# VH-VL binders against q0atu2, part 143

Target 1, 119 residues: q0atu2
Amino acid sequence: MLDKKARIRTSREYRNVFEKGKRLSGRFLIIYYVENALDNNRFGFITNKKIGMAVIRNRIKRQLRAIVREYQGQVKNKHDIVLVARAGIGKSSFEGMEKDYIAIMKKAGLFARNANKID
Key: E = the ipSAE of ESMFold2; O = the ipSAE of OpenDDE; V2 = 0.75 times the mean of E and O plus 0.25 times the DockQ between their complexes.

## First folded at step 6 (VH-VL)

Design p43 (framework fv_ivicentamab_arm2; at its last look DockQ between E and O 0.04; V2 from the best seeds 0.00; counts 0 for: pae E 11.4 > 2, placed apart)
Fold by ESMFold2, look of step 7:
Structure p43 (fold): chain C 119 residues (1-119), chain A 119 residues (1-119), chain B 110 residues (1-110)
Amino acid sequence: as target 1 above (119 residues)
Amino acid sequence: EVQLVESGGGLVQPGGSLRLSCAASGFTFSSYDMNWVRQAPGKGLEWVSIIGTAGDTDYASWAKGRFTISRDNSKNTLYLQMNSLRAEDTAVYYCARSEYWDSTLFDYWGQGTLVTVSS
Amino acid sequence: AYDMTQSPSTLSASVGDRVTITCQASQSISSYLAWYQQKPGKAPKLLIHDASSLESGVPSRFKGSGSGTEFTLTISSLQPDDFATYYCQQGYSYSDVSLTFGGGTKVEIK
């Protein structure tokens, strides 16, 4: 899992991102993102009960967290980023979610080209 | 099928200018960082410049101030404006696409266009 | 920028031979090393990324290894299609994007 300091934890923190942040939609994901005043990034994850059963929603959250963890060293610092799963994500593969995440983060300009990949 | 087609090369005198174009097809152009890489006749490869998905740019130190990379996502076209050309700029100029994850890896290349700088 | 020293500059080999190409970085680049193949009159083709990871569709006879400053590309059984020039390239950049290629190794038919 993501480190505790890299998690958006409170309803107020989530609301700040939704209300103040920019949004981009992909095939399976929507991201909301805003600059924060910290030295690090924070990530949040939203899965709606309409996606499916709790087992399915928990699997999707675990997969999204794994994807974010894999690429977190490439993400520009000082951002709060919320990933919202779209209704169709339950039928997506891990690869499909991963490709969607990469594409949307790249379009948002959130990947750093100069980052150390082994942080 | 991914295709990159460079054009605009030719003979120019020292101090002159030239604009190169690269027409992209077979992929979502706006989702990829794009590069110029050059190769002097009989010599090795030399990276020139990159433009990211958000329009952010970077250059080899020797190209800064003389070369300008740009893109037009509505036309799926990458550009390189070269000013104050010198004999040592004589090379085949390749358009190259960065891998979706890693802007330092070039997974597709065009055929190249020859730029000759001489009197 | 990191200097990449590639050796040999030229090698002569026969179909079926095992060939080895070496690339040395002037400073540690961890595992951020790529290998490209370039045939005469054609653009380079990416073969290997992250020192040892084969690109999709690259034959398994190609193997990359190494970390830090020393890297090797090995072709276990040279095929006619493998006569080409091979370039290593570091992808470990600081705050300024400075990508450096090795000088190339031309693999010629004996």
Scores: ipSAE 0.006, ipTM 0.590, lowest interface PAE 11.4, mean pLDDT 85
Fold by OpenDDE, look of step 7:
Structure p43 (fold): chain C 119 residues (1-119), chain A 119 residues (1-119), chain B 110 residues (1-110)
Amino acid sequence: as target 1 above (119 residues)
Amino acid sequence: EVQLVESGGGLVQPGGSLRLSCAASGFTFSSYDMNWVRQAPGKGLEWVSIIGTAGDTDYASWAKGRFTISRDNSKNTLYLQMNSLRAEDTAVYYCARSEYWDSTLFDYWGQGTLVTVSS
Amino acid sequence: AYDMTQSPSTLSASVGDRVTITCQASQSISSYLAWYQQKPGKAPKLLIHDASSLESGVPSRFKGSGSGTEFTLTISSLQPDDFATYYCQQGYSYSDVSLTFGGGTKVEIK
């Protein structure tokens, strides 16, 4: 779970990320990321009908929030980052999601240089 | 402003049927999961059913088989079809919106509509 | 199943009192717990989400805390507008759930 100030919650905020941000695809996740004018990072989470039923989508969002929370302190500051769940994520394990998140965030160069919790 | 307005409640005999409606406005209805929650007179809140953005549905165990949730996005309307009604189904029925992006809680509620099942 | 148990069912207090309501989950729900306030004849109002985050416009005298299976709602100094029934709600899972909400706690005037 993330602090409210660390969450993207409005449609306007999401649209800004989609329109102005960069896109990068992983195995289970697509991330959109853009610099913001704040002193903190904000994260958004999107699941669609391809993931499964509402209860499944909500589960996936919970899991993604848990992953993001764990590594939040190691992400470069002043970014809005939206995680979009891909269709295959519904069949993935939590560990699989975590690995994919780490991989895609590394590829995006969003982790701080001195990040120690990343393997 | 987000608004939810329930209708269709009334007096019905045991074994009868009733269809409730919830008119939504002030937000993109099709983008949100919607719920029914009921409250018997002088009792607590009880979740009934959810319908996702893809039309996927889920129900409380006691509601399965007798209750059917549906939606018409073109009309911004949520429905609850109730069949084989019993005295214990007497309650105020609320429609409630699930928070859009990052939770499974209910951020907006209608005023409720009273359903009374009595001979 | 994720059963939610609130205590007490009824609480009598005076203006200015410190009030504490507890909510217990039968299984861990992490921090996915919400608190609602309901006044007679009205729909529930969301007060707190994610166990401890206040909704916009909610007075700071309301505080939510806890994680896992134990949660508390505290009103530091009860105001006249706070006499109502409060409900906790688990937002962790809908599957195999018979009751998503706690039984409620009625805060009434002493």
Scores: ipSAE 0.029, ipTM 0.696, lowest interface PAE 5.1, mean pLDDT 88
Fold by ESMFold2-Fast, scan of step 6:
Structure p43 (fold): chain C 119 residues (1-119), chain A 119 residues (1-119), chain B 110 residues (1-110)
Amino acid sequence: as target 1 above (119 residues)
Amino acid sequence: EVQLVESGGGLVQPGGSLRLSCAASGFTFSSYDMNWVRQAPGKGLEWVSIIGTAGDTDYASWAKGRFTISRDNSKNTLYLQMNSLRAEDTAVYYCARSEYWDSTLFDYWGQGTLVTVSS
Amino acid sequence: AYDMTQSPSTLSASVGDRVTITCQASQSISSYLAWYQQKPGKAPKLLIHDASSLESGVPSRFKGSGSGTEFTLTISSLQPDDFATYYCQQGYSYSDVSLTFGGGTKVEIK
């Protein structure tokens, strides 16, 4: 679970990230990201109906929040980041989602210079 | 010593089917994403498909619906089932391993197996 | 879609020459470009990842550089083992055409 301050909450805030941000696609995740004028990072999560039934979408959302929480200290400060789950994510493992998240964040330049891969 | 050995190529008529195999050794096969990459005679490299550790799959748009990637971790073997083959599918088909933390990097390749589609 | 364009398609050179091949991406891929070497009748071999990082065992005469949309592979003193075809590949973003390779550059004997 992320703190309230670390969550993108309003439609206006999501729209800002989609309209002004950069887009990068991984195997299971698409991120949209933009610098913000705040003292912290904020995350949004989107799981659409193409992923599967509500029980699957809720599991994926919960697992993505857990992954983001675990690696929040490695994320370059002052960014709004929206994670959009791709249709195939429901077939992935937690490890697969985690590896995709790490790869995509590094490629976006959002992980700190000295960020290490996980073991 | 990491080794990937392809088999199953040969001459087939348009509309026919073939199943390619790739026998892996020298590493923990079940821990790696695996790929098929092809190369038409005298032409460049073209990515075909990937299968992840959870059995999740992705395909090049032109391969979707005709080709099926699969794996058998108990046999350390990767497969590609190719249906409705066309002359333009004539190529050497390579088995390639993705690097553990970055599925876009192909760190080990087999020697390939030639598929010729002609009447 | 990330189209990858290599130039030249063919390069004639002599042992000891400095050769440079170029890879152009249709849109920015940051530094996420790999180079592969393919010798006649053999599978490709990963040479360089992240535009400039050499794989273990790759001779120091190979250098990758660039970021954004323009990348180069330079061989500072061409050796007989280096006559091969070289391919770039974007590793930045997945799509239906993701894992796109360049068309290749054949380095052949003059």
Scores: ipSAE 0.400, ipTM 0.830, lowest interface PAE 2.9, mean pLDDT 89
ESMFold2 (binder alone), look of step 7: mean pLDDT 89; pTM 0.917

Design p44 (framework fv_ivicentamab_arm2)
Fold by OpenDDE, second read of step 7:
Structure p44 (fold): chain C 119 residues (1-119), chain A 119 residues (1-119), chain B 110 residues (1-110)
Amino acid sequence: as target 1 above (119 residues)
Amino acid sequence: EVQLVESGGGLVQPGGSLRLSCAASGFTFSSYDMNWVRQAPGKGLEWVSIIGTAGDTYYASWAKGRFTISRDNSKNTLYLQMNSLRAEDTAVYYCARGEYWDSTLFDYWGQGTLVTVSS
Amino acid sequence: AYDMTQSPSTLSASVGDRVTITCQASQSISSYLAWYQQKPGKAPKLLIHDASSLESGVPSRFKGSGSGTEFTLTISSLQPDDFATYYCQQGYSYSDVSLTFGGGTKVEIK
């Protein structure tokens, strides 16, 4: 799992991202992102019941965390990023989620210039 | 107080059908995943099916094709349609509320209804 | 599939004894495990969620531990009210939606 310091954990932190951040929508994900005053990035994850029952939502969260973890080192520093899962994500493959994540993060310009795991 | 009350159990011949009901009260029924879990006499617990808040359904591998879970949120009622019943389907059938923590579990159970399949 | 193997199937103990029940998963389920207590003629009762978190009202003598594939339920000092059957349940279901229980452990009086 992601390190605790790499997690958005409080409602206040989430609100800050939603109020001050930028929003971009992908096929399966919506991201909200804003610069923070820290030396590290923090990630938040939101799923709603339209995705499916708890088993499905839990799986999606785990998968998204895995994706974020995989590419964490290639994301520009000092950002709070919230991933909101769209309803269709429940039917997507892991690879599909990953591609969508990469695409939306690229569009947001959040990957570092020297990122080497993104296609 | 959360309450789940199963009904519809009884004696049925092999090959027969039976429809179970679970009346829920004390909570917002539509906001929770609902499950059926059965227990053969003197045996362990066996998960049968789950229905999410979006109406999505999933079944144990052995239950697929013979059992159908459904819900009527306007009546706060969960159903289990059982077809082509076999002797090995004899069991107490429990209605269980699905709780979403970090995992999927069953936090409230009914007292169960006995289904006996016998010639 | 996530098969759950519970051991022992039955154990005899006396009041005051330390009781240990083990649950093994066929593959890692992280900490997504619950423990239930069931008494004869009654519905199961949730005791522990997420491997080690006690439900409200559950006595502190109950302890859940473990992660990955090995999990343990410990009753530090068995009380008369604790004679029952206990079940573990995995709530991981990463690939397929499948919620599975262990075979159960009957704790009976010696």
Scores: ipSAE 0.081, ipTM 0.739, lowest interface PAE 2.9, mean pLDDT 91
Fold by ESMFold2-Fast, scan of step 6:
Structure p44 (fold): chain C 119 residues (1-119), chain A 119 residues (1-119), chain B 110 residues (1-110)
Amino acid sequence: as target 1 above (119 residues)
Amino acid sequence: EVQLVESGGGLVQPGGSLRLSCAASGFTFSSYDMNWVRQAPGKGLEWVSIIGTAGDTYYASWAKGRFTISRDNSKNTLYLQMNSLRAEDTAVYYCARGEYWDSTLFDYWGQGTLVTVSS
Amino acid sequence: AYDMTQSPSTLSASVGDRVTITCQASQSISSYLAWYQQKPGKAPKLLIHDASSLESGVPSRFKGSGSGTEFTLTISSLQPDDFATYYCQQGYSYSDVSLTFGGGTKVEIK
C-alpha cells in the first residue's frame, strides 16, 4: 500500500491540483499534476460512476494504487499527482492500465523515457 | 527482426465477409497492443481498431458492429473479421504494433493486404 | 471530436529546400502528436513522437515542434529520400475518441 503521507486526502488538496496543475490524457487515464513544497510525492485517485458499478470502481482503484506503488521510485520527487480513470478503463487489463500509466507519466516528464525500457 | 505479415485480402462482394490475419515474429507478441489501420487507394490513413494484451478491444465508431479484432497469442497472430462489407471499405489494411510504453504510437507496420469490395 | 487538419495537402520542392508542414488539432492534444512518413507503395514509418522526439535512425534534418493545437514538421535541407507523404496523428485518447490522422501532405519533386 502507499504510505499515508504519499496520499492526497482532502478536497482542498485535490482542488489545488485541479486548479494549479497541468493536465495530460492517456488511453484510460487522465493525470493532473503540480510540483509541491514537500519532500515527497502524493497521489490521488478518482473513479466516477460512468466507469461502472462500485465493485468495478473499487477494483480499478486497487489496481491503480498497486501500479503507482510499484513505480513510485521512478517518479520525479516533489509532485502531487491525481489519476482520474476515464470511461472504458473497466474493459482494460491490469497490464493495459500499467502501460497507460507509464506512458502518460513519461509524456508528463515525471518518468524518465529510458527507465526500464524493454524491446 | 520485427516482422508483421498480413494475409487474407482479396475481392469480395458488397455485404460479404472477410477475415484478415497478421503473422507476427521477432518480438514477444503477447506483450504488445496490436492495431489495424487502413488506407483507401490514393487516400489517407484511417485507424480501425486496437486489441490490448488482455483482449480488451476498441474500435473506430464506423467499425463497431461490423468488424471484430482478435488475437491468438499461441500462434502470434492478429485477426480482423470484417462483416457487412461496403464499397467504402476498399483499402489496404495494415497490421501495426503499438509501442510498448505508448500503444498510440505505431512503431512497426506490415506491408498491408488489399481488400477490394466490388460487384 | 479531434479533427486533424494538415496543410498544405501537396507541396513541390527541390533538393536542398527547407520544407515546413503544419498540423492543427480541433482541440488541445497537449504533446500527444506523432509524425509518419510514407513512401509510394510502402507502409508508413514512425518519424517523431511526443511532438518533437525523433525516432532512432531518423536523420537530424527532421524536426518536430508545437504543443496544444498547432504543430509543425520541418525538413531543414530536403534530400531525394524525403519525397513522400507525411501524416500527423493524435494519440490523445483511444477510449473517448477514435485515433485520428491528418489528411497527409505529399512532398513531390518540382
Scores: ipSAE 0.007, ipTM 0.584, lowest interface PAE 11.8, mean pLDDT 85

Design p45 (framework fv_ivicentamab_arm2)
Fold by OpenDDE, second read of step 7:
Structure p45 (fold): chain C 119 residues (1-119), chain A 119 residues (1-119), chain B 110 residues (1-110)
Amino acid sequence: as target 1 above (119 residues)
Amino acid sequence: EVQLVESGGGLVQPGGSLRLSCAASGFTFSSYDMNWVRQAPGKGLEWVSYIGTAGDTDYASWAKGRFTISRDNSKNTLYLQMNSLRAEDTAVYYCARGEYWDSTLFDYWGQGTLVTVSS
Amino acid sequence: AYDMTQSPSTLSASVGDRVTITCQASQSISSYLAWYQQKPGKAPKLLIHDASSLESGVPSRFKGSGSGTEFTLTISSLQPDDFATYYCQQGYSYSDVSLTFGGGTKVEIK
């Protein structure tokens, strides 16, 4: 599980990311990211009804959280990052999601230079 | 402040029908899954049904065919149509907002409305 | 099916006591478990989510632990306000796996 302190939890926090952050779109994900004043990163996840039924949305969230956890230690610190699931993600594999996440995070320059789990 | 207020409970004869309502306020109703959970007098909690943001629905096995969950997002209202009521359906019926971080849970509950099925 | 077995059904304790409630899942639910507190005539209140994460405002004397099939709620030092019924709930998924509550544990005054 993501540490509680690593979660974007309030509407205000989400709004801050959307208003002040940068946006990048991948195949399955859109990320919004902005620097924060903390010593840690925070992640938020958004799914909408276009993703599918509740069971699908729930699965997607779990999968995205797993991906974020896996690479969390290699992301540059002091960022709030919101992942927005795109409609097509419901039909994607976990590996596809992971690849898309890595690609978009690389494009955003959010991985540390010394990251060793990024291919 | 998030508020959920159930109504429509009362006394009904076996075989009768009843429609419960849950008025939601303090949050974007259309963005959340909603649930009904019931509790027979002196008994535990029992999940009845949910309706997702896409309008998708599901039911407890015992509820299928007799109960119908629906929502009107324009009125911020959740409904539960109960048909062919039985004595064992006697319970306090709660509406509960569905939320998930990594797991599905009910973060806000109404005060409940009592349904008594008796001849 | 994901059956949730909660034990004990009832326990008597005194203020200051350490209280332990157990929840067992018939199948692994990872850490997808929530704990609720319910007082007579009131709606349940969410205490803990994701097995061990305290909700805002919940006293630190409450601790959730466990993963897989075994979960525990511990109250380190029971307070007068803690006498209530507690429920675990598996939050693995809605469909295919019906959301299920444990049978509840009533914590009453000894």
Scores: ipSAE 0.267, ipTM 0.804, lowest interface PAE 2.2, mean pLDDT 90
Fold by ESMFold2-Fast, scan of step 6:
Parts: structure tokens; C-alpha cells; sequence
Structure p45 (fold): chain C 119 residues (1-119), chain A 119 residues (1-119), chain B 110 residues (1-110)
């Protein structure tokens, strides 16, 4: 589970990321991302009906939150990032989603080496 | 310890209604997706319905329009309202918790409650 | 809907035997397959998730394998507690489809 402060919560905040942010597509994920004026990162998650039934969408959403949480310390500060699951994400393993997330975040230039990592 | 206790089963005539309850304890009920799974005497397992933490629901095609799943987080209780019951609905009905990271996995089950539809 | 076919429906075995149960999906489900054990009069118990990952407390004699459409559950040295019915279950739904269980395999004493 992510902290409440690390989550995008309102429709207005989601719209801001979609309208003003950059878009980058991975194999199973699309990210939209924009710098924010806050002191922290915030993440949003979107799983639409094209992925599958509600139980599958909730599984995907929770697994994505777990991945994001695991790598949270490596993400450059002051960004709003929305993860949109692509229709094919249901065909991926957890490890496949994790690899896609790491690859897309590196490509976006959002990963910082050892930032806020607990040793 | 995690505990799920079903109640509300019994003998009912075709066309009748029953409301099943599942009392949850030993975990934060509001944080978990819940399911109903049934098993006809001497037969296999059959998924009935799902309810997520946000109140999103799904149903087996044969249950749609007749069965309604609901939850009351203040009472730590899951419900299944069953209407227009048929002889084919005779089964033990299990309350099952969806695992936190993958709600398609049923990590804890109640003992079940028997519903018999007969005249 | 994704049909899940288990074979055999029933098998007879003795303590110490190696038992193999097969589960076939009508379409690829990647590795989203779970195995459950059910003893008479009791609720099912989750044994294996993601085709091959043992749940905590499940004995190492249980092994799951496979991906795509063909999966197996193997019990390497059958114990008295293992006489039960085993069910596979797919957790992969590409569209609006119900979660599906296999028909079950009853492992009974020879």
C-alpha cells in the first residue's frame, strides 16, 4: 500500500497529468507524467474494462501499486505519474509487469540511482 | 486468526429467496475483495460473485439478475441476496477472501452454508 | 468462457506413490493458475498460486508446473493426509468471463 500523500486522488488531478504531461508507452503500461509543485511524488492507477472483469482489474491495480511502492525510493522527486494498464496486461506475469515498469521509468528519465533507498 | 463464518442457508421452495451472511474477523475486512463460491452436492466448485473494496461487483452469467452481492464494512459482513431460486441452485455456499495482491486467489474460506431448493 | 479440464477425474494410489494431476485450459492463461485441496466435508485450501508457487505451510512434496494451456500438480511421495479432491482454477480473464475451476481430481486410496 502507498501513503495517502503519494496517491493522485481527484479527477482534476488526473486531468492535469493527462493534459499537461508527457506520455510514454511500454509493453503492458502507459505512463503519463508531469512535474508537480509539491514536495513529493504522487501516483495514479487506471485499469479499464478492456483488461478484464473487476477482480482481474483489481489484481492488476494492486500488483502495480506493489511494484511502484518497491521502487518508490528510486523515482525522481516532485512528479505526478499516472500508470494506465494496457489491454494485454492480463497476459503478463508479475515479473513481466515489474520489468516493463522499470524499463519505462528509466526511458522517461524518472529513475534516480539509490535515491531514498533503505540499505 | 482469519475467520469467515457463513449463515442463512436452509430449505426453500423454487421461486423463493434467501439472504446469506458471512461474518469476517481476524483481518481488516474493508481492505479485501470478497467472493461467493458454491458447490453442488458431489460436484465441483463454481464461482458465483465478487465484490471489491470500492463496491464494484461481478457475477457469473447465470447469477446475474437473480443474485446480489453486498458488504457492510462497519459490521465486517459480506452478503448474498438470492432471488428466484431454482433446484439447480442447491449447493453449499462458501464465503471466500480474495488474496490481497491477487483477488482471483481464494486464500481463506468459511465452512460453507447449505442451501437446498426443493418442494 | 475458459474451460478448465482436469484429468483424471479419479485416481487410486498408495502411500508413497508419485501422483500427477493434469489441468488443461481451453485458451492460454499464462501462469495464472491456482491449485486447491478439498477434504470431505471441509472447505477448499489454497495450495499453489501462479502455477508453481507453494503457499506458506504447504509441504514441499507438492509441486506445480506448466504455463499457457497445460499445467500439472505432482505429489512426489503421497501421504495419508493427501487423499483429497484437487481443483485447478484460472485467474486469467481477458474479457468479461467468470472465474473458472476445473472439474476436480479425486485422489483415493487403492
Amino acid sequence: as target 1 above (119 residues)
Amino acid sequence: EVQLVESGGGLVQPGGSLRLSCAASGFTFSSYDMNWVRQAPGKGLEWVSYIGTAGDTDYASWAKGRFTISRDNSKNTLYLQMNSLRAEDTAVYYCARGEYWDSTLFDYWGQGTLVTVSS
Amino acid sequence: AYDMTQSPSTLSASVGDRVTITCQASQSISSYLAWYQQKPGKAPKLLIHDASSLESGVPSRFKGSGSGTEFTLTISSLQPDDFATYYCQQGYSYSDVSLTFGGGTKVEIK
Scores: ipSAE 0.008, ipTM 0.631, lowest interface PAE 9.8, mean pLDDT 86

Design p46 (framework fv_ivicentamab_arm2)
Fold by ESMFold2-Fast, scan of step 6:
Structure p46 (fold): chain C 119 residues (1-119), chain A 119 residues (1-119), chain B 110 residues (1-110)
Amino acid sequence: as target 1 above (119 residues)
Amino acid sequence: EVQLVESGGGLVQPGGSLRLSCAASGFTFSSYDMNWVRQAPGKGLEWVSWIGTAGDTDYASWAKGRFTISRDNSKNTLYLQMNSLRAEDTAVYYCARGEYWDSTLFDYWGQGTLVTVSS
Amino acid sequence: AYDMTQSPSTLSASVGDRVTITCQASQSISSYLAWYQQKPGKAPKLLIHDASSLESGVPSRFKGSGSGTEFTLTISSLQPDDFATYYCQQGYSYSDVSLTFGGGTKVEIK
């Protein structure tokens, strides 16, 4: 669970990220991201019906929130970021989702590359 | 110590089939994306296929329908099934590991196995 | 598709020379470019990632630079061990396009 302040909640806020943001695709995730005028980062999550039944979609959403929360300290401040799950994510492991999230965030320039390198 | 050892290469007639294997050791195989990369004699590197930790796959456009990548995590082994082989498939085939956080980087390679397609 | 074009395809050089190899991407790949070195009869070895970051154990005479669509690998003082073929590779897009290598640049003795 992310704190209320760290969540994108309204359709207007999502629309702003889609219209003004950049898009980058990963293996299981697509992110849309834009700088905001706030003191913090905000995250949105979209899981479409094509991913699977509600139980699967809800599991994916919970796992993505957990991943985002774990790596909050690595994200450049003042961004609104929307994660859109791709159809294949339902077959991914938690580790697979985590790796894809880290890779795509690094490619977007929102994460320091190798900041979380295993020693 | 990370090791990747390819096997299964050899001489085959046009239209024939071969299955390549790559035995992995020295790391947790199931946690890494794996790739096949080939190199025709005297030519450059050409990416062939990718397999993720969840078993999802991608192929170079020319390999689709003829080549199948697979993995057996219980045996720490990567496979490439090659069907309908052509003279232009003659190459050294390398097994390559994708780096943990950025699987587009090939941090370890096997020694390669030569496939010769000739009448 | 992200086409990667290397130039020159071959260059002749002497020990001690400064060698420059270029790599052009057909579309911007930010800084997500890797360089590999391949010695005759051997598998490639990752030299540089993220355009300019040297892999552990790679000599400091190797330098990568560039961003967007134009990238350069420079060897400041060529050594006998550096006669090899060098390849660039884009790491920007993985899900929507195939991974692509440049055509390679063979650095041979003059």
Scores: ipSAE 0.008, ipTM 0.618, lowest interface PAE 9.9, mean pLDDT 85

